# Designs tried in a protein design chat: VH-VL binders against q9nrl2r1430to1533. Part 166

Target 1, 104 residues: q9nrl2r1430to1533
Amino acid sequence: GGVHELSAFEQLVVELVRHDDSWPFLKLVSKIQVPDYYDIIKKPIALNIIREKVNKCEYKLASEFIDDIELMFSNCFEYNPRNTSEAKAGTRLQAFFHIQAQKL
Short names: E, the ipSAE of ESMFold2; O, the ipSAE of OpenDDE; V2, 0.75 times the mean of E and O plus 0.25 times the DockQ between their complexes.

## First folded at step 11 (VH-VL)

Design J47 (framework fv_erenumab; at its last look DockQ between E and O 0.13; V2 from the best seeds 0.00; counts 0 for: pae O 5.8 > 2, placed apart)
Fold by ESMFold2-Fast, scan of step 11:
Structure J47 (fold): chain C 104 residues (1-104), chain A 121 residues (1-121), chain B 110 residues (1-110)
Amino acid sequence: as target 1 above (104 residues)
Amino acid sequence: QVQLVESGGGVVQPGRSLRLSCAASGFTFSSYAMHWVRQAPGKGLEWVAVISYEGSDKYSVDSVKGRFTISRDNSKNTLFLQMNSLRAEDTAVYYCARIPYYSRATYFDPWGQGTTVTVSS
Amino acid sequence: QSVLTQPPSVSAAPGQKVTISCSGSSSNIGNEYVSWYQQLPGTAPKLLIYENNKRPSGIPDRFSGSKSGTSTTLGITGLQTGDEADYYCATWDDSLSGYVFGGGTKLTVL
């Protein structure tokens, strides 16, 4: 907990949003654009939802924040075959996240 | 070789109904969401509707909502568009199209050859 | 007017190069992948470019795509008479919750 941890979460979310590979993760998947997504993915999440949770001080531990980011990547790899642009973007962004998360 | 072939177009009077079909071959039809796109004479392309893999979810543009119904029969590898209460503004070539990866990085490929619907009196 | 803006026409001579622009907003091109289609007279649209800059198999490297901010461009080099067609950009629009196409650009090879 504390102000320093919340500032670190905010900084990391901003860095993820700014990354070129963030496009699959910026918003919840549209049911019109991808009608079968929610039949497969039971715990949907996106960077905008995580950002709101950070801003509302809903993360009490760094592990809770990390778990939500990892859930986002897990959902990506569960829905999207490995040869898709989404899965490739997810792989690169996850690697970037792991490097940045060392600062938490 | 993946292929889509539309049929069922024709000339009809305003207020009548028409059902379009799209026969799919060369791919696992039930693994893809399918789309209808239309093009009025001398005009550009307009997306019309989409249907999920098994047909449980359907979406259409507001201009045809309540009049057009998209459906599919996976056992026959066929996509349908039921068009009711047709208007002169519905006159167009109707294409069925697939999005190759059912993902947010979406694009239409293949396209059928189109079937022409003319609404006139 | 179309949500995605294209010039209505472009022209050039055989062997020359041409670019076709497509301008949108943050609700579409700014946050989504773009695809481009060629429509020869009397035929169905054919995919030329997907995911901003990728070509499907069978499309010659004379065709290229690029995206910057809320705009995208189709480039065609070594123009041939067989390239005379209408060209459309397309993407997803978050505000409309639907797929949108540009108004189309007629290319004439003089």
Scores: ipSAE 0.545, ipTM 0.848, lowest interface PAE 1.8, mean pLDDT 90
Fold by OpenDDE, look of step 12:
Structure J47 (fold): chain C 104 residues (1-104), chain A 121 residues (1-121), chain B 110 residues (1-110)
Amino acid sequence: as target 1 above (104 residues)
Amino acid sequence: QVQLVESGGGVVQPGRSLRLSCAASGFTFSSYAMHWVRQAPGKGLEWVAVISYEGSDKYSVDSVKGRFTISRDNSKNTLFLQMNSLRAEDTAVYYCARIPYYSRATYFDPWGQGTTVTVSS
Amino acid sequence: QSVLTQPPSVSAAPGQKVTISCSGSSSNIGNEYVSWYQQLPGTAPKLLIYENNKRPSGIPDRFSGSKSGTSTTLGITGLQTGDEADYYCATWDDSLSGYVFGGGTKLTVL
């Protein structure tokens, strides 16, 4: 049910944040550091935002939660070339997520 | 206007070193990955090296590994290519090129007009 | 010896359509966006197509790009004398951890 899903979401976010490859995703990209980011990425999201949404019980369906996580990775791969540390980290973290998401 | 201007080319003997520079203007240099691409006389384009916007990631073609080093000074809006142990086959026009966005869809735009490097004994 | 394979030359008369092919593999064109460049004689390359099929500002719609599988194609309609140039495809190669160009195609307008 909803309570179980909420707990599962919280746990998964904690695991994602603790992962060694979470550094590109911990917070929103700085416009100062990357001025063009928000010209390209129209739906920015990060783990801290997702955590907040989980804490506020904004996810009614597991699919909504998964969609936001996938959006986060999609944004990363859209903006970052495959050869970048960010993209490589994203690839590993997404693989981890996909494994963990099967438990949802 | 976005502009790239290469410099530092010249004629050198094999085994010598040369340092190329690329001066960038008209855009936030530190937000973009930069590339070197070369073209030997009468030949096609050959990618040489890329450096990420903050310089944390570097990649280069195998033929220059251990000899060429790409770097950048974002405070001066300048890209560099340190070329050591130059060989005759390094003779080419060297172009500086920008990745317009730090995106998966990497492409070169714009290109500088190039600087000529000639390695000859 | 280029990682991406292009025909060395193509030719057509003014007003006609030409296509330039670029073939690669799953480690490059198969997995990455491709771009095309025009190089007029004695000049630096110019971006012609990016992200497989998009035209930069200033590039006329006579130029088009398409991608299928491990190959990409540049199309030029209404061929003009000024289109005589070398054309190159490019993309990232995952196996080489580097960018790669095609060998280039010389377009001659008859």
Scores: ipSAE 0.018, ipTM 0.680, lowest interface PAE 5.8, mean pLDDT 92
Fold by ESMFold2, look of step 12:
Structure J47 (fold): chain C 104 residues (1-104), chain A 121 residues (1-121), chain B 110 residues (1-110)
Amino acid sequence: as target 1 above (104 residues)
Amino acid sequence: QVQLVESGGGVVQPGRSLRLSCAASGFTFSSYAMHWVRQAPGKGLEWVAVISYEGSDKYSVDSVKGRFTISRDNSKNTLFLQMNSLRAEDTAVYYCARIPYYSRATYFDPWGQGTTVTVSS
Amino acid sequence: QSVLTQPPSVSAAPGQKVTISCSGSSSNIGNEYVSWYQQLPGTAPKLLIYENNKRPSGIPDRFSGSKSGTSTTLGITGLQTGDEADYYCATWDDSLSGYVFGGGTKLTVL
């Protein structure tokens, strides 16, 4: 909840964005590029949205922040078959996130 | 054997209409968004339009908006392109094509053989 | 139109190697996967390379792809007369909200 925790959420989002495997997650999936995405994924979310929620102090608990990031990965695994580059990137980024999240 | 076969091309005068068809076989047609791509004589490839797997979401390039309508009939495994108010610049070979089901879809495979539309006086 | 820039032509003798460049921007090649297509005279395009550097089944390893920054290249080694064709790069362009193709490169084997 305070200034220190807000700084920690921002630092974690920055580290996720810098990671090589962040490319599927930086922004929402384009409806034109992937016309069926929003028929399947009902709670879309991406790193740019999570970062804005941190900036607006919308996360009151670390668990709320973690839930949004885990939702981001869950959406990836729900939409993309396991052998796709997107799902593989999600697996690697999620593993990195779990290490970083222990700091919260 | 995945196959896409276009038909319905021909020679028409400017301002007239044509309807192109693409018959699909060898894959679950209703699970894929489908696309039209065209190629004017001696020119490169231009993406034209996409339709979602259920048919309700449609997008097209600005040069054909308001004139061309993409549609599909999943019960007949058929993709359509209704082309109204045709212009000389629409003269091209028209291909139907599929893009893989991924959140960052990147390539067309397979392509149909194409059907030729010629718009001239 | 050609937001992706390719040389209009390249040529080399049978058995030689060529590379075909494709230049774009951060709105396309810089942040999106690239694909490459071969179009033999009078035929439909055929996929050669997807996801920057992967080959579909049936495409020999003398065809290769790479990407660096906002540019991508197609490499063809051991040129054969049957490789004479037009070659196109393609990708998604986020600013245009559409797929874009390069202008094409005609390969002549002589």
Scores: ipSAE 0.489, ipTM 0.829, lowest interface PAE 1.9, mean pLDDT 90
ESMFold2 (binder alone), look of step 12: mean pLDDT 90; pTM 0.917

Design J48 (framework fv_erenumab)
Fold by ESMFold2-Fast, scan of step 11:
Structure J48 (fold): chain C 104 residues (1-104), chain A 121 residues (1-121), chain B 110 residues (1-110)
Amino acid sequence: as target 1 above (104 residues)
Amino acid sequence: QVQLVESGGGVVQPGRSLRLSCAASGFTFSSYAMHWVRQAPGKGLEWVAVISYEGSDKYSVDSVKGRFTISRDNSKNTLFLQMNSLRAEDTAVYYCARIPYYSRGYYFDPWGQGTTVTVSS
Amino acid sequence: QSVLTQPPSVSAAPGQKVTISCSGSSSNIGNEYVSWYQQLPGTAPKLLIYENNKRPSGIPDRFSGSKSGTSTTLGITGLQTGDEADYYCATWDDSLSGYVFGGGTKLTVL
C-alpha cells in the first residue's frame, strides 16, 4: 500500500506513453515483423524499457535519461525515411519531449 | 513495372519435397524483405514465412517450421521456398509478396500470380 | 477460427454501397495498422487499402478504409459488377508474432 508520488522521470515517461504519437515507441520492434531492423539499429530501445529503467532507479543523472529518450528518436530517424508515418510521429513526439524536458 | 512470378508448384505424394521460386523484376530486390503467403482451396490467406533483405534473418509459422526453408539469391533477383516432408494440409496456392516500406510493414504489394502445390496420396 | 473476424458474405446491387467489417483485439487491430485486399476469382490478391485508410495509386476513391478501436471497415460506394470478389483484412498480431488475415468476405453483385 499507500500513495507514492511519481518521480519526474516517471511522470515524463507516462506523458510520452499517453501522447497520440507514441505508437512507434511503446515497445521494441519485432525481428519477425521487421527482420532487417536490428541489422541497422545497434542500440534498440523503447518507452517500455526506459520506464523499467526508471522504476529500477537506473538513471542517476537527468542527462542519462535524456540520452536514452534521444537514442529512441535517433533510431526512429535512422531506420524510417522522413516521409513515413513513423518519422512524422517521431518528429512531433520529440518536439513534445523537448518542451517537457525543460522541467528536468 | 514491379512484378513477381512464382514457379515450381506441382502434384506430389505426402513426405516428398518441392522447391518454389519467385522471380522479381522492376524494383531493387535486395532492398526488401520478402514473404510467402499461401491459400488452401476455398479457404483464406495464411502468412507462411519472411526473409530479410540480406538473407541473414528468416522466420516461418510454427506449422511449417523445420520443414520449410525460405532463402534468396539477390544476384538472380529470386526468392525460394524449400518445402520438405510435405503434408496434405500444405495443399495451397503459394504467393510471394513484398512489403514495400522498411518501417512497420503492415501491407503486401505487389503479389505474384501464385503457384499451385497439391499434396495427395 | 480466424483471429480477425469478417462476415462470410455481403451482397448489393450495382450503384449501391456496401461495408465489410473486420473485428480483432488489442493485440492486433487495436495496436497496429490494417490493410485490405481484393481477390477476384482465380487471381492473386490486390492491395486496396494500407495504413488503415490510404489508397495506393490506381485504386479509385470508391474504396475507403476506417479503423475504430479493435475493428476496421472497408467501404465500397458506387458498386460495380467488377467488384464481385473476396475481400480480406490483414494486420500484425503481437501475441502470435506474425501477420494475420481475416477469414474473408465474398461480395456478390446481383
Scores: ipSAE 0.090, ipTM 0.715, lowest interface PAE 5.5, mean pLDDT 88

Design J49 (framework fv_erenumab)
Fold by ESMFold2-Fast, scan of step 11:
Parts: sequence; C-alpha cells; structure tokens
Structure J49 (fold): chain C 104 residues (1-104), chain A 121 residues (1-121), chain B 110 residues (1-110)
Amino acid sequence: as target 1 above (104 residues)
Amino acid sequence: QVQLVESGGGVVQPGRSLRLSCAASGFTFSSYAMHWVRQAPGKGLEWVAVISYEGSDKYSVDSVKGRFTISRDNSKNTLFLQMNSLRAEDTAVYYCARIPYYSRGSYFDPWGQGTTVTVSS
Amino acid sequence: QSVLTQPPSVSAAPGQKVTISCSGSSSNIGNEYVSWYQQLPGTAPKLLIYENNKRPSGIPDRFSGSKSGTSTTLGITGLQTGDEADYYCATWDDSLSGYVFGGGTKLTVL
C-alpha cells in the first residue's frame, strides 16, 4: 500500500518492459504457438498482466508485487532449459530486477 | 537418427476423404508438439495444423477447419491428418514436421519427405 | 501475395554472393524470431537458420542470417551449383495466431 509504493512499482515495470531481455515476458504465451505450455505452467503471468495489476492498485504490499515478478522468472526457468535464449534472457532480466528492487 | 516418414497420399475425386500418417523414429515422439505443413504444386509452404504432446489440444488454419482433423497415437509414434470433403485447392505435398522445445524461437526440424495428395475429377 | 514478402528469384555465378530478403510487419518479423529453409528440387525443406542468425549442426558458415526491424535476410557466400534451390523465410504472426512462410525465392546458379 500507498501512493509512493504504487509509483515505484509502475516505474520498475516500465524499466523491465524497456529492457532488451524483456521479450519473453511481455505477453502470455500463445496456446497455438506452444500448445503444451499450460500443461506445464500452472500459474502463468507476464509483464502486461503485472502492469495491469499495478494500474488497478491490486498490490497492497511490495512483497506481493515482488512475488508476481519472481513467479514470472520461475515459470521461465521451469519451462525453458538453461541453454535456451529465453532462459538466458530471463537470467539477465532477473539480475536487473534484483538490483532495481533494492530501491523498493 | 531423427526421422519422419509420411504415407497415405493419393489421387481422389472432390468431396472424398483421405487419412495421412506420419511415422516418427529416433526421438521421444510424446515429448513434442507435431505439425502438418503443405505445399501446392509450384507454390510456397502453408502451415496447416498442430497437436499437443498427448493430443488434448489441436489447432488448424481456418481454410481447413471443420474438414481436417489432426490426431496422434503415441503408443505407435504416429501422427495423423484426417482430410474430409477434399477440394481441388487441397492438392499439395503434405509434410509432417516437429518444432523443438522453445516457445518463441520456434522453427521446424526435422521435416518428413512428404506425401502427395491430388484432388481432381 | 504472402504475408512475408520475398523476391521471386535471384541469380549469380559460382563463387559469388547473394542475399535474399524477407519483409514482414510488426505482428510477425518485428516481434518474433525468424527461421530459413532450403528446398532442393523434389525434396523436403531443410532448416538453414533459426532464431534469426543461428545455424544448426551441419550447416556451413557460407549461410548466414540477419534481422533488422521488420525485415530479415539470408546471405549465401561462395555460391555452389548445389545451392540452386527454393529458399523460404518463416515466423509466427501474432495477428493471425499462426505460422507464416514467405512466398519463396528461387536461386539459380549459372
């Protein structure tokens, strides 16, 4: 909760979206493109969903916001083997997130 | 050796049916979504359909929706395409193909050698 | 016309270089990785390039891929007579919710 916390969440989501390694995380995975994604990943999430939750003031605690972003990375590493472009992008973006989240 | 082999093509009259088969070997068939891609004589490639690992999810392009049904039998390492109400514009070489385990880096590898379907009167 | 636009033909002599273009939009090439396929006469397509610029095992470095904005190119150096084939680009299209292929380019080696 609080206006200043919501502004911080919004700023951080914008920074993540603008990062070169955000491409695997911008939108939910298509069931037509990857038919088996949702058989493996039970709690799908993406930056567009997180941004929408921030805009609707659905995060009451910083921990709730951080948990959703960590879930996004966890899903990436669960579905994608470590040597894939998606997993490598996820590793770099997660490191960037941890640095930026220190400001929260 | 990773291999896909199609069969079941032939010459049929408009309105008839054919069932294509694709036999997979050299990889764990049940761990991959499988695709059908076709190519009309002298024309380019057109994606037709996809099926999930166990066959619970299926998708096909609008031009064949309601006429073509993709299915699989993992116990036999075989992919199928049931083609009903065939039209002259369905005349093509039909390839089965695999997409490796990547959500956004999608590409087709391997491809089968193709089976020819000719719809003519 | 195809969603992805390729020139219908290109030609060059043995030992020379050619580039084959593939143009799309923000709903396909602009948002997604691109792959390229070689189809020799009477054969199935063969993967040449994936994820814009990566070669699978067994593909010589004479073949290269690049992507800029909503366009991609396949480069072939040191042309050989055995390179005479049709070449196709392919990607995912968000607007169509499906895989799309370029119209194909016939490469003729003199």
Scores: ipSAE 0.501, ipTM 0.834, lowest interface PAE 2.0, mean pLDDT 90

Design J5 (framework fv_erenumab)
Fold by ESMFold2-Fast, scan of step 11:
Structure J5 (fold): chain C 104 residues (1-104), chain A 121 residues (1-121), chain B 110 residues (1-110)
Amino acid sequence: as target 1 above (104 residues)
Amino acid sequence: QVQLVESGGGVVQPGRSLRLSCAASGFTFSSYAMHWVRQAPGKGLEWVAVISYEGSDKYSVDSVKGRFTISRDNSKNTLFLQMNSLRAEDTAVYYCARLPYYSRGTYFDPWGQGTTVTVSS
Amino acid sequence: QSVLTQPPSVSAAPGQKVTISCSGSSSNIGNEYVSWYQQLPGTAPKLLIYENNKRPSGIPDRFSGSKSGTSTTLGITGLQTGDEADYYCATWDDSLSGYVFGGGTKLTVL
């Protein structure tokens, strides 16, 4: 065998998933766990959804991929006040993303 | 001070119905999701149901699904649990509890004092 | 039948330290916030710890929480007779799509 080459988008999503601050973003927020989340957030998204879109080659432009990641962070900051663990994790992960996304 | 007070418990025969109430005070009730949690005599805590701010979303544990319905009346600052087709295994102290705003809903604060439901012959 | 495993009982003398464990899996503690509750005999549960290691106002420093992997612990130092209670961990479980409590640990201060 050989090593399968990963897309730049998949490589970045994998690095986001592995980051210590990814825990609020790994999966969609459950409406049972946080029933008011979907009253506030109208365009929910998570890293698992984004990774699936990458694997299905649904992103044609880097801007489309970046927009979905930024939507994820925007949702975090809209729902979670600045002093929460979720918002603090989002702030650090977003900074990490911005550095890595310069390669796209 | 933030407070929750349950009522409506009692002794009831199997197959009968009972409606529990939880009166909220000291906070904006309509801004919080609310839970019901129960505890059988000498046993641990078991989550029962949750309801969103306005009652548009409701979920209950499988063991009570189809028999129990959670509801709320924000104009009266009151949470309800309608309990139909009661069984002996529903015997418990029933607590209402608030889901704190801005959390992932993995904690409960405050709790009410509880109301006792006994289903027996 | 708890998905979160706690020891059924622990005991220690006044002034001593005790730790209460709570073990789960990647579908619950591994990926979610954990909270801890104290239930004094005949009373409602009271929040002791939330978001793994934070204390609500009014909870003394002698109560602490920590999380590592798929397990969490409640630490109590300077034990007092008034700490005799049942202690419960709680979290969200993704596989069950529901909130789960540990089976509870009875603390006896002898």
Scores: ipSAE 0.190, ipTM 0.741, lowest interface PAE 4.4, mean pLDDT 88

Design J50 (framework fv_erenumab)
Fold by ESMFold2-Fast, scan of step 11:
Structure J50 (fold): chain C 104 residues (1-104), chain A 121 residues (1-121), chain B 110 residues (1-110)
Amino acid sequence: as target 1 above (104 residues)
Amino acid sequence: QVQLVESGGGVVQPGRSLRLSCAASGFTFSSYAMHWVRQAPGKGLEWVAVISYEGSDKYSVDSVKGRFTISRDNSKNTLFLQMNSLRAEDTAVYYCARIPYYSRGHYFDPWGQGTTVTVSS
Amino acid sequence: QSVLTQPPSVSAAPGQKVTISCSGSSSNIGNEYVSWYQQLPGTAPKLLIYENNKRPSGIPDRFSGSKSGTSTTLGITGLQTGDEADYYCATWDDSLSGYVFGGGTKLTVL
């Protein structure tokens, strides 16, 4: 009631951040920590960047917000083999996202 | 058998240079970022430098930046650490180590046996 | 002092249990995976635990790891004289943009 529609995006990002499986997605991958990441992933993104875009009103459509979240998962599955902890966390968090995103 | 073997250590005077080598075998060397970690006598471990799989991206800690240069030759499966303007505080055992580039849960495995650098007059 | 705090020493009798703590902050242990290393006298460090609580092949289940908030613990049960070593925790630190090691804990089995 009486809040901007972008608060729905903020609420969903907060729920993703709180999830136990959010750890691979909280912040951009460091090129010092994973120096080869940016040679493979051309459109890096993370929950902190998405949250910043929500706060700056950069999403004009729910589809734009959803596309950035899906890009985040797509990057995870492209870089990380299926049997890694990152890929497994991504699979579970993506399923959680799909349930929550039905409200958008 | 995955193995790392360091060489090139020795006793040198302050201000001199040394080049350390780390020979890798038993894995696809060009597919991993490689690291140097050192340990001063009786002290703990200190991470020193990292190099990307092709050598295009490098980083070293501030205490050695401008003096130490990490490099690699993938055709020879060899990692290097060029150490210039050596100081007494650089005295340490130098280990090379691998981190699997796939995982953000990064850990060092394997480690080499180490090569000892002593900077003294 | 290192940015990750470990007790300098710990001791216990053969067959007993010991825990080694490693305390950090939200910029390191609080948001990153932790690994643990054993260094026997005169040898290179050896990986004991990775990703907070996983053991590599060849490490017995007497060694365990756990993480809570900004701290992590290495547990060793059924202590043996061969466990006398220095133990180090390690993680990534976001504020320093680098890997950090704890100061190390010397385990003595008396």
Scores: ipSAE 0.207, ipTM 0.756, lowest interface PAE 4.5, mean pLDDT 88

Design J51 (framework fv_erenumab)
Fold by ESMFold2-Fast, scan of step 11:
Structure J51 (fold): chain C 104 residues (1-104), chain A 121 residues (1-121), chain B 110 residues (1-110)
Amino acid sequence: as target 1 above (104 residues)
Amino acid sequence: QVQLVESGGGVVQPGRSLRLSCAASGFTFSSYAMHWVRQAPGKGLEWVAVISYEGSDKYSVDSVKGRFTISRDNSKNTLFLQMNSLRAEDTAVYYCARIPYYSRGDYFDPWGQGTTVTVSS
Amino acid sequence: QSVLTQPPSVSAAPGQKVTISCSGSSSNIGNEYVSWYQQLPGTAPKLLIYENNKRPSGIPDRFSGSKSGTSTTLGITGLQTGDEADYYCATWDDSLSGYVFGGGTKLTVL
């Protein structure tokens, strides 16, 4: 809870953004760039959206924050074949997240 | 056989309008975003406009905003570019091109052979 | 305007190698995939490289792509006279909300 949880969320998002494997997750996937993305992915999310939610104090529980991060990874693995650079980046970043999430 | 065939080019006077068409065949047209790209005589490639697979999202280069409108008719497998208030600098070969579904990065493949638009007095 | 900077021309002899650079910024090459195109005189462009470094079927392995930071490079080895063409890089630009092509590089094999 409270201010300590919000500070931890901001710190963790910053660490994710700075990670070498964050590039597929920095911004929402455009319908223009990936024609069928939104046919497959019904709840799109990205680090910039999560960071905005943290800054607006929209997460009341650590579980809500963790759920949004996990949704981001789930979307990555649902859309991208396992042999893609996106899926590989997602795998490494998710492992990093699981270690860092121990702070929460 | 995946193909794109442009048509509708011609010679027009400044200030007039033309509508270009791009007929798609050999793939599920409604599943792909489509582009218009142009090339002025002796110049490089210039992206003009893109339309999402459903037609809900459109983007165009600033120099044509308010004059050119990209649209599509998925029931007819056809992409359109409505060009109003034509200027001499719009003189170019106009190509249509597709973004492949499995690409997480955008690229243009295939390309049509192009249709020529000449704006002259 | 040329948001992506390419040298206007490059030349080399048959059998040699050449590299064509394409420089951008964090709003384009720095956070997006890059593709490369070959345009022979009088023809439509043809895809050479997609997703920074992948070749479509039919493109020989003497063509290669690489990306580092905000720049990308097309490499061509074993140059042939049939490689004389204009070469273009392309990517999405977040600040423009649109696609950009490099200014093009004319390759002469002499």
Scores: ipSAE 0.000, ipTM 0.561, lowest interface PAE 12.9, mean pLDDT 85

Design J52 (framework fv_erenumab)
Fold by ESMFold2-Fast, scan of step 11:
Structure J52 (fold): chain C 104 residues (1-104), chain A 121 residues (1-121), chain B 110 residues (1-110)
Amino acid sequence: as target 1 above (104 residues)
Amino acid sequence: QVQLVESGGGVVQPGRSLRLSCAASGFTFSSYAMHWVRQAPGKGLEWVAVISYEGSDKYSVDSVKGRFTISRDNSKNTLFLQMNSLRAEDTAVYYCARIPYYSRGTWFDPWGQGTTVTVSS
Amino acid sequence: QSVLTQPPSVSAAPGQKVTISCSGSSSNIGNEYVSWYQQLPGTAPKLLIYENNKRPSGIPDRFSGSKSGTSTTLGITGLQTGDEADYYCATWDDSLSGYVFGGGTKLTVL
């Protein structure tokens, strides 16, 4: 718990942001760029939102942090067909996350 | 063949209205967000507006907001642009175009051949 | 003005190579996919490159795209007189919340 867990979340978010496959996840999807996104995805989230929640100490448990990251990937696979560059990036980044999350 | 065909352009005086149409064929029209892009004589391309699959969400650039309205009729595979209070700066060839339904689709394919709108006194 | 900067013109002889640049910022090219379009005189734009470096079916491999940081380039090898056209880059701009096009580059094959 506590301070050490929050520091670990910050380190993991930074590593995710720096990963080559983070580009679909860095910021919320724009309603203008993808007008139907928010009709399909009811709980939008992105790495910038997760990073802000970490910085504001809004995660009390590691499970809450992990749930937000998994929601981000779930949204990606729900909206994007399997053969898209977004879905492929999501698959690779999720695998990277699962390896890093084992250290939590 | 996947194609888009625009119509409805013409020469009009400032302050008047025109409605442009874009007839789509060869693909499932209702599965794509649709766009209008314009090009003033001798100038580059300018994105104008987008409409979601069923028409529930619409967005346009600030310079035409309140004057132009994008709409669609999926039963007829047709996209529209209602242009009110036309200004000289609206003079352009107007293209309809499709973007694929990926979360960050940033390319237009296909494009229509365009319809010319000239606003002059 | 356009937020994506292209040279207004480039020229080369038949059979030669040419590279057309497109420079942006972190709010557009640095964070988004880029596409390229060819516009022959009096015609609609035609997709040449999408997702930075992919060609749609029917576009010959002498057309190529690449992206580095906040810039992208269109490469054309084995130039032909039929390549004379205006070329445009395009992407999404996060700061403007809209799609943006480069100012266009006129290619002359002389």
Scores: ipSAE 0.423, ipTM 0.816, lowest interface PAE 2.3, mean pLDDT 89

Design J53 (framework fv_erenumab)
Fold by ESMFold2-Fast, scan of step 11:
Structure J53 (fold): chain C 104 residues (1-104), chain A 121 residues (1-121), chain B 110 residues (1-110)
Amino acid sequence: as target 1 above (104 residues)
Amino acid sequence: QVQLVESGGGVVQPGRSLRLSCAASGFTFSSYAMHWVRQAPGKGLEWVAVISYEGSDKYSVDSVKGRFTISRDNSKNTLFLQMNSLRAEDTAVYYCARIPYYSRGTYFDYWGQGTTVTVSS
Amino acid sequence: QSVLTQPPSVSAAPGQKVTISCSGSSSNIGNEYVSWYQQLPGTAPKLLIYENNKRPSGIPDRFSGSKSGTSTTLGITGLQTGDEADYYCATWDDSLSGYVFGGGTKLTVL
């Protein structure tokens, strides 16, 4: 449960951040850049927030970590139509995540 | 047809104030975030400030913080830049520009023709 | 210094291909969409490329954009005298909480 899981979370977050399709997920969506986002998405999250939580040891279970990553993808697909670059990047990155999450 | 027309520029002495306006037409102004961008004589483009579509969120470049205030009046389709404590370094052509309605890829799709501000003694 | 680095000038002959680079960091180009602008002498800037590689209606396909990591490039093929202008890249910078422009590249058509 503790140190090994945290090490695995950090490794996985680093791999997600470095993935070519991570660009929609690196930081919280700006209200200036996407004004209607926060009217539609009630629980915003991004990889920088998730990484901070990993580094502060806030995830006690692998399921909590996975839930935050899945929330991030769910928000992407809720806001972005299927044919957008964001949704396509999200689809590819989510598939990559599902493969890597098997290690958890 | 989208149009943005800046006004309010002029020649002023250091320490004085100017208020720039940008009159928007041909689109639903209240649905777009708006920017001010400036260009000093012979120099490159420098972003100045942005305001959200509803006016609640604002960002500006550090060199103008505390001196410049961006605002908007959606009922009049007008964007403003209040410029206080003007310095010689603020001498530039000031452009207003818009970003597309609800986009993830922010960019300046339409620009005004610019209004000239000269700060000199 | 500009947060986004562009060469100050580039030149080529009509019909040739040129590329204009724009280098940034993880706080800007590395995690944000990039746009490119053309400024003809004495005019306001005009949108040339948005979302890294897309062209607005009316921009010919000889203009292209590409992004790799923390850098982006503007490509112009079949160079014409009318392309002589200043070119700027632009994006949002997370560290500054603001938009940034490259220093600009003056394209001279010989």
Scores: ipSAE 0.006, ipTM 0.594, lowest interface PAE 10.4, mean pLDDT 86

